VH-VL binders against NAD kinase (nadK). Designs and how they scored, part 82

Target 1, 268 residues: NAD kinase (nadK), of Syntrophomonas wolfei subsp. wolfei (q0aze0)
Amino acid sequence: MKIILVNNRFKENTEKKAQEIAGQLSALNVEVIIDNGLDEPYAGTVDFIMVLGGDGTMLRAARRYGQRAIPVLGVNMGTVGFLSNIEINELAEYLPLILREEYSLEARMMLEVAVFQQQSLLTRVFCLNELLLRSNSPRMLSFALEISGQKLEPYRGDGLIVSTTTGSTAYSLSAGGPIADPQLDAFIVTPVASHIINKRPLVVSPEREISLHLLEEREAIIGIDGQIKMDFGAENRVLIKRAPHPLLMVNLKAKPFFTSIDRSLQRQ

## First folded at step 16 (VH-VL; from HH21 with heavy chain K106R)

Design MM12
Fold by OpenDDE, look of step 16:
Structure MM12 (fold): chain C 268 residues (1-268), chain A 123 residues (1-123), chain B 107 residues (1-107)
Amino acid sequence: as target 1 above (268 residues)
Amino acid sequence: EVQLVESGGGLVKPGGSLRLSCAASGFTFSNAWMSWVRQAPGKGLEWVGRIKSKMDGGTKNYAAPVQGRFTISRDDSKNTLYLQMNSLKTEDTAVYYCTTVPKYDRFLAFDIWGQGTLVTVSS
Amino acid sequence: DVQMTQSPSSLSASVGDRVTITCRASQSITRYLSWYQQRPGKAPNLLIYKASNLESGVPSRFSGSGSGTDFTLTISTLQPEDFATYYCQQSYERPWTFGQGTKVEIK
């Protein structure tokens, strides 16, 4: 068995814990790779991914490794969030299930985000939560939203969020989007401070494609999972699709999503 | 109500074959891990094998005494678990139970049991 | 394979008695231990999981304790319906194995 540990590169305690866990796993004849901010994702094959940290670390791990269809376990280390399944102090107890491959999986839809410069692909990213388009100035954006070839009325506002159901409890929620069952596959399109009063969020089939581009010469920003940032201008276009592979989240412990939403959100 | 009902048991000669079925109801069968456990007459319980859900890879594992002779399978469209038993031996004589295996929280305890079906292997 | 040894193999008790059954694993299984009750002619029923967690619907007179290699099932006040055979089972590693059983008989 080969396991990659992904820790929070900005928190020393997660690094120390990763080293400790690596030692323990090695003693059990498990090969371990630690990703503590590697320049590039580890290219070798792995059987299991363990994420040590919070939601942010999980998002990073998902972007880096989610397309490989490898089981990913979130291990919370003192934070509040929605993406960890067990606590760090529970890991030892659940480790036998991991090592014996006696764990269940939950598939979470991811986004495939492609950013173009005219017809040229600039970047393609898979992400677990959302794509954000926002103004880079105090002025509103004017942008076009197209869903499966259907051109909607131009949007005017601070921006737009395209989120997975997993991401529904992230920035989309703060922007007024609905809370979605993570077991449901769908896009959530949430306006950010729309010029149109009471502009409603859209719930869109995962089978559809979403396109965004600016309708005026203005500087904007694309944000992905709150971690990747890139400039976005009139010459750019974003295409959003369902990722070809879901994130396979390990489910060792039942986590009541709906009954714990308020608690989790208040603590963030 | 969650229910498991085994069938297919009977008398068979050594070297013979038999196929057991377990009909599941009252829960989402396709998501469930399932196991077979057997009990020889007047004896204790013995795990036979386990099959995961399709989502979890559908992995099958067997106890050593039945490895290579028994095959577990499932038809999710019919909510049915199967145990194909080949090259049967007298020591395979037992009541065979179909069970569910919780995938989390209960550390793989067998929480739901059928009433079992008797398999007798005798000359 | 992990060997599970129960003690005693059988015991006689009266209604109202405190009954204790022990199970020992050949190696540490942490808390990967479950207890089952089997009445004559019936299928087993799960009583305790994770060494000490009471299964839903099981009377509170049943309790489990232990970790590592030594485990205990306790019936605080034996009831008429409790006369049965009890099994411990480890799920720490495959093959999953059961104890030989403890038959609780009426005195």
Scores: ipSAE 0.886, ipTM 0.950, lowest interface PAE 0.6, mean pLDDT 95
Fold by ESMFold2, fold request of step 17:
Structure MM12 (fold): chain C 268 residues (1-268), chain A 123 residues (1-123), chain B 107 residues (1-107)
Amino acid sequence: as target 1 above (268 residues)
Amino acid sequence: EVQLVESGGGLVKPGGSLRLSCAASGFTFSNAWMSWVRQAPGKGLEWVGRIKSKMDGGTKNYAAPVQGRFTISRDDSKNTLYLQMNSLKTEDTAVYYCTTVPKYDRFLAFDIWGQGTLVTVSS
Amino acid sequence: DVQMTQSPSSLSASVGDRVTITCRASQSITRYLSWYQQRPGKAPNLLIYKASNLESGVPSRFSGSGSGTDFTLTISTLQPEDFATYYCQQSYERPWTFGQGTKVEIK
């Protein structure tokens, strides 16, 4: 069996713990690949991914590996979030279930984000939480939103968030979007500081295609999961779709989403 | 009230076939992992097989003595688990129990059991 | 396959006695061990999971202990309703296997 162990290289405690866990797994004849974010994603076949850390580390794992249909387990290292399932001190107890594949999976919708210059594809990325379009200057954006070819009235304001239900508790929430059950598949489209008062957040079928482009020349950026930034200008458009594969999150313990909302949000 | 009720047991000749049903109520059947366990008269318990929920891939696993002869299936719209038994042998004579396998916190113990249904295979 | 061996195969004891049943696995199963009670003519019911955790509604006179290969079920003060056969079962590795059972008869 081969496992990727994802950690955050900027936290010494996670690096030391990752080495300890890798040693324990190696003693059980398990091959371990450590991904601390420094190197390119591992390209070979693996059976399982363990994420040591908080939601940010999980978001990176999802972007790197989420389209490969590999089970991903979040292991909490001390910071309570929405995406971890077990605590680090419980890992040894649950290893037999992991190694025997005796666990439940929860599918989490991901976004496929394709950025174009005119008709030419510049990049395609996948994300778990959201795409943000925002101004990168003091000036407001004027931009067009299309949903499956349906052109909405132009938007004016600081930007727009297109989020998954998983991302509904992240930036979308701060911008006034609803909390959504992560077991639902949907887009949540949340305006950021809209100049147009009647622009409300929208909940949109995952079968729709969402397109954004600027209506005036402005300095803008596309943000992905709050971790990746790309320049975005009048020559660009972005197409957002449901990703071909969901992130397959491993559940070893029940994690009651609704009863834990207040505790998890207070950690943000 | 959580309840499992088996049916379909009876007398059958060697080489014959029989289909067992297990009607479930009081829990969300479509999310559950389900299992069959049997007990020959006067003997101990023997695991027969397990089926995961469709959300978890619908994976089916069987004990070696029944592999290839028995098929576990489920109908989530009817909250019913099935065991199709083909090529029956006299050693398949047993009470067949329907059970749940909790996905969490029980480390795969069999927590809920039906009353059982008797299958007798004899000439 | 993991073989589970129970001892004794049967025993007789008086109401109020402390009864101990042992279960040995052919390889380490860590704490992936459960205990079941089967009264005559009835379906089994879960007593103990994860080697030592009582299932809801099980009387506190039942307790489990052990890890690795050796496990015990203890009934601290045997009651008349505890006349039954007891089975251990490992869930560490498929096929999930049971011990052969221990019949407890009350004198």
Scores: ipSAE 0.629, ipTM 0.845, lowest interface PAE 1.9, mean pLDDT 91
Fold by ESMFold2, fold request of step 17:
Structure MM12 (fold): chain C 268 residues (1-268), chain A 123 residues (1-123), chain B 107 residues (1-107)
Amino acid sequence: as target 1 above (268 residues)
Amino acid sequence: EVQLVESGGGLVKPGGSLRLSCAASGFTFSNAWMSWVRQAPGKGLEWVGRIKSKMDGGTKNYAAPVQGRFTISRDDSKNTLYLQMNSLKTEDTAVYYCTTVPKYDRFLAFDIWGQGTLVTVSS
Amino acid sequence: DVQMTQSPSSLSASVGDRVTITCRASQSITRYLSWYQQRPGKAPNLLIYKASNLESGVPSRFSGSGSGTDFTLTISTLQPEDFATYYCQQSYERPWTFGQGTKVEIK
């Protein structure tokens, strides 16, 4: 069996703990690849991904590995967010279930984001929480939103968020979007500081395609999961659709989403 | 009230086939992992096999004595678990229990049991 | 395969007695051990999971202990309804296996 351990070298004790866990797994004849963010994603075949850290580390793992249909377990190393399932001090107790694949899986929708310059594809990236379009200057943006070819009235404001239901508790929430049940598949489209008062958040079928482009020449950026930034200008457009594969999250302990909302938000 | 009710047991000759059913109620069957456990007359308990929920991949695992002869299946629209038993042998004679295997917090213990159905394989 | 051996195979006891039943695994199963009660003519029911955790609704006179290879089920003050056969079971690795059972009879 081969496992990737994903950690964040900037979080206290995660690198040391990753090495300790790798040693324990190696003693059980489990091959371990450590992904601490320094190297390219591991390209070989693996059976399981263990994320040591908080929601941010999980977001990186999802972008790197989420389209490979590999089970991913979030292991909390401090603050309990929305994407961790067990605590680090429980890991030894749960190892027999992990190694024997005696666990439940929860599918979480991901976004596929394609950025174009004119008609040419520049990049394609996948994300778990959201795409952000925002101004990179003091001026507001004027931009067009299309949903499956249906052109909405122009937007004017600081930007727009297109999130998954998993991302509904992230930036989308701060911008006034609803909290969504992560078991639902949907896009949540949330304006950021809209000058157009009647532009409300939209909940959109995951089968739709969402397109964005600027209507005026302005300095803008595209943000992905709050961790990747790309310049975006009048010559660009972005196409967003449901990714081909969901993130397969491992559940070893029940985590009742609705009764834990306030505690999870407080701990982030 | 959580309930599991097995049916379909009876007398069958060696080499024959039989299909057992387990009707479930009082819980969300489509989310559950289900198992069969058997007990030969005057003997102890023996795990037969387990099927995961479809959302967890529907994985089926069997004990070696029944591998290739028995097939576990489920119909979530009818809240029913099945055990198709082919090429039956005298040593398959047992009471067959339908059970649940909790996904969480029980370390794969068998927490809910039906009352069983008797299968007798004899010439 | 993990073999589970119970001791004794049977015992006779009186109401009010303290009863202990042991279960030994052929290899470490950590705490992946459960105990079941089967009354005559009835299906088994879960008593203990995780070696020592009492299932909801099970009387407090039942307790479990142990880790690794050696486990014990204790009934502190035997009641008339406790005359039954008791099984341990490991869930550490497939095939999940049971002990041969311990029959507790009235003396």
Scores: ipSAE 0.660, ipTM 0.865, lowest interface PAE 1.7, mean pLDDT 91

Design MM12
Fold by OpenDDE, fold request of step 17:
Structure MM12 (fold): chain C 268 residues (1-268), chain A 123 residues (1-123), chain B 107 residues (1-107)
Amino acid sequence: as target 1 above (268 residues)
Amino acid sequence: EVQLVESGGGLVKPGGSLRLSCAASGFTFSNAWMSWVRQAPGKGLEWVGRIKSKMDGGTKNYAAPVQGRFTISRDDSKNTLYLQMNSLKTEDTAVYYCTTVPKYDRFLAFDIWGQGTLVTVSS
Amino acid sequence: DVQMTQSPSSLSASVGDRVTITCRASQSITRYLSWYQQRPGKAPNLLIYKASNLESGVPSRFSGSGSGTDFTLTISTLQPEDFATYYCQQSYERPWTFGQGTKVEIK
């Protein structure tokens, strides 16, 4: 068995724990790769991914490895979030289930985000939470939104979020988007400070495609999972689809989503 | 009410085949891991095999004594678990129980049991 | 395979007695140990999981302890309905195996 431990190099405690866990796994004849985000994703085949940290680390892991259909376990290390299943102090007792593949899986839809310049592909990214199109100035954006070829009325506002159901409890939530059951596959299109009062978010079938482009020469940015940023201008187009493979999240413990969301919202 | 009801047991000759059924009710069967456990007359309990839910890959695992002869399957649309038993041997004589296997928090304990169905393999 | 050995194989007790049953694994199974009760002519019922967690609906007179290789089931005050056969079971690794059982009989 080969396992990737994903941690955050800027969080010293996760690095230390990763080394410790690596040692323990090695003692059990498990090959371990540590990914702290410094280097390129490990290109070799692996059987399991453990994410040590919080939601941010999980998002990075998902972007780096989510397309590879590898089971991913979130191990929380003292953070508040939705993407971890067990606590770090629980890992030892659940390790037999991991090593013997006695765990359940939850498929989480990811986004495939393709950014173009004219007809040329600039980048393609898979992400777990959302794509954000946002103005890079105090001025509102004017952009076109198309869903499966259906052109909506021109949009004016600070930006737009296209989120997975997993991402519904992330930035989309702050922007007024609906809370979605992670067991559903859907796009959530949430306006960010729309010029139109009470512009409603859209819940869109995962079978559809979403495209965005600016209608005027303005400076904008594309944000992905709050971690990746790139410039976006009038010559660019973004196409959003359901990723061909979902993230396979490992469930070792029952996590009642709706009870959890109530608790989380009360803490904010 | 959560319930498992086994059926299909009976008398069969060595080398014969038999198919057991387990009807589930009172819970979301499609999400449940299921197992078969058998008990020879006057003897202890023996794990036969386990099947995961479809969403978890539907993986099947068997005990060595029945490997290659028994097949576990499920029809989620009918909330039914099956045990196809081929090449039956006298030592397969037992009461066969279907059980649930909670995939969370109970470290794979068998929490729900049916009443069992008797399989007798005799010439 | 992990071998599970229960002790004793049988015991006689009276209502009100404290009863202790032990289970030993051939190797460490950490806390992947469950206890079951089987009354005559009935299917087994889960009593304890994760070595010491009481299953819902099970009377508090039942308790489990231990980790690694040695485990104990205790009935603090034996009741008439507790006369049955008890089994331990490891789920640490496949094949999942049971102890040979302990029959608790009326003295």
Scores: ipSAE 0.897, ipTM 0.956, lowest interface PAE 0.5, mean pLDDT 95
Fold by ESMFold2, fold request of step 17:
Structure MM12 (fold): chain C 268 residues (1-268), chain A 123 residues (1-123), chain B 107 residues (1-107)
Amino acid sequence: as target 1 above (268 residues)
Amino acid sequence: EVQLVESGGGLVKPGGSLRLSCAASGFTFSNAWMSWVRQAPGKGLEWVGRIKSKMDGGTKNYAAPVQGRFTISRDDSKNTLYLQMNSLKTEDTAVYYCTTVPKYDRFLAFDIWGQGTLVTVSS
Amino acid sequence: DVQMTQSPSSLSASVGDRVTITCRASQSITRYLSWYQQRPGKAPNLLIYKASNLESGVPSRFSGSGSGTDFTLTISTLQPEDFATYYCQQSYERPWTFGQGTKVEIK
């Protein structure tokens, strides 16, 4: 069996623990590849991914590996979030289930984000939580939202969030969006500081295509999962779709979403 | 009220076939991992095989003595687990139990059992 | 395959006795060990999972201990309904295997 261990040495100080776990797994004849974020994603076939850290580390793992149909386990290293399943001190007792594939999987919708300049594709990225369009100056944005070719009345404000249901508890929530059951596939479209009072959050079918562009020249930014930023201007357009593959999250312990919401939000 | 009720046992000649059913009620069958365990008369318990829920991939695993001869299946619309037994041998004579295998917290222990159905394989 | 060996194969005891049954695995199974009770003519029922965790509804006179290769089921004060056959079972690796059973009979 071959496993990737994903950590983020700068933020979570997990590199020492990743080496310890790699040693334990190697002693069990498991091939281990450590992804600390510095190198390109491992391109070869692997059976399993362990994410050592919090939701931020899981977001990076999802962007790197989420389209490869590889089971991904979140292992909490201290701060309980929405995307971890077991604690690091429980890992040893669950290893037999992991190594023998005696676990269940939960599919989590991802976004496919394509950014264009005029008609040319600049970049394509996948994300687990959300895309944020926001102003990069003191002035408000004026922008157009289209949903499957249907043009909504123009938006005016600081920006817009397009999130998955998994992302509903992240920046979308802070902007006034609903908490959504992560078992649902949907887009949640949430205005940020809208000056147009009738612009409420929208819940949109995952089969729709969402398009955004500016209606006047302004400096704006596209943010991805709160971790990637790209400049966005009047020459740009972004297209958002459901990604071809969901993230396959491993469940070893029952984690009742609704009874744990308040604790998980307070511990972010 | 959680219940598993096996049926379809009986007498069959060596080389014959038989299909067992296990009717489930009182829990969400479509989410459950299900197993068959057998017990020869006067003997101990022997795991036969396990099927995961369809949402978990529907994976089937079998003990070596039955591999290639027995097939586990499920019909979630009928809350029913099946065991198709082909090429039966006298050593397959046993009471067959339908069980659940919890996917969480029990370390794969068999937590819910049916009453069993007797299969006798003899000339 | 992991072989599970129980001791003794049978025992006689009186109501009120303390009963101890042991189970040995042919390799370490960590704590992936469960215990079952089977009364005469009945299906088995789960008593203990994870070596020492009592299943809901099981009387507190039952307890389990052990890790690795050696495990024990204890009945602190035997009751009339406890005359049964007891099985240990490992779930560490497939095929999941049972001990041969320990029959607890009335003296």
Scores: ipSAE 0.673, ipTM 0.867, lowest interface PAE 1.6, mean pLDDT 91
Fold by OpenDDE, fold request of step 17:
Structure MM12 (fold): chain C 268 residues (1-268), chain A 123 residues (1-123), chain B 107 residues (1-107)
Amino acid sequence: as target 1 above (268 residues)
Amino acid sequence: EVQLVESGGGLVKPGGSLRLSCAASGFTFSNAWMSWVRQAPGKGLEWVGRIKSKMDGGTKNYAAPVQGRFTISRDDSKNTLYLQMNSLKTEDTAVYYCTTVPKYDRFLAFDIWGQGTLVTVSS
Amino acid sequence: DVQMTQSPSSLSASVGDRVTITCRASQSITRYLSWYQQRPGKAPNLLIYKASNLESGVPSRFSGSGSGTDFTLTISTLQPEDFATYYCQQSYERPWTFGQGTKVEIK
């Protein structure tokens, strides 16, 4: 068995724990690769991915490996989030289930985000939570939203979020988007400070495609999962689709989503 | 009420085949991992095999004595678990139990059992 | 394969007695151990999971302890309905294996 341990190099505790776990797994004749985000994703085949940290680390892992249909386990290390299944202190106890493939899987839809300049593809990214288009100035953006070729009225506002249901509890939530069941596949299109008061978010079928482009010569930014940023201008267009493969999240424990979200909201 | 009801047991000659069924009710069968456990007359319990839910890949695993001869399957639309037994041997004679295997919290204990169905392999 | 050895194979006891059954694994199985009760002519019932967790609906007179290789099932005060055969089972690795059973009989 070959396992990737994904941690955050900027969090020393996760690095230390990764090394510790790597040693333990090696003693069990498991090949281990540690990915702290410094280098390019491991290109070889692996059987399992453990994410040590919080939601941010999971998002990075998803972007790096989610397209490869590898089971991914979130191991929480003292953070509040929705993407971890067990705590770090529980890992040893659940390790037999992992090593012997006695775990449940939950498919989470990911986004395929393609950014173009005219007809040329600039970049393609898979992500678990959302794409954000936002203004890079205090001024509102004016942009076109198309859904499956249907052109909506020009949008004016600070930006727009296209989120998965997994991402519904991330920035989309802060922007007034609905909380969605992660077991549901759908796009959530959430306005960010629309010029239209009470502009409602859209829940869109995962079978559809979403396209965005600016209608004015303004500077904007594309954000991916709150971690990747790129400039976006009038010559650019972004196309969002359902990723061809979902992220396969490992469930070792029952984790009631709605109870968790309710508790989280009450703490705010 | 959660219930498992086995059927299909009977007398069969060595080398013969038999298919057992397990009808599930009272819970979401499609999400459940299921297992077969057998008990020879006057003997202890022996795990036969396990099948995961479809969403978990539907993975099947078997005990060595039945590997290659027995096949576990499921029809979620009918809430039914199956055990296809081929090339039966006299040592396969046993009461066959259908069980649930919670995928969480119980570390793969068998929490729900059917009443069992008797399979007798004799010449 | 992990071998599970129960002790004793059988015992005689009276109502009200404290009964202890042991189970030893051929290798460490951590807490991946369950206990079952089987009454004559009936299917087994889960009593204990994860070595020491009492299954819902099981009387509190039943308890499990142990970790690694040595495990114990205890019936604090034996009741008439407790005369049965008890099995331990490891789920640490496939094949999942049972102990040979312990028959608790009336003295």
Scores: ipSAE 0.896, ipTM 0.956, lowest interface PAE 0.5, mean pLDDT 95

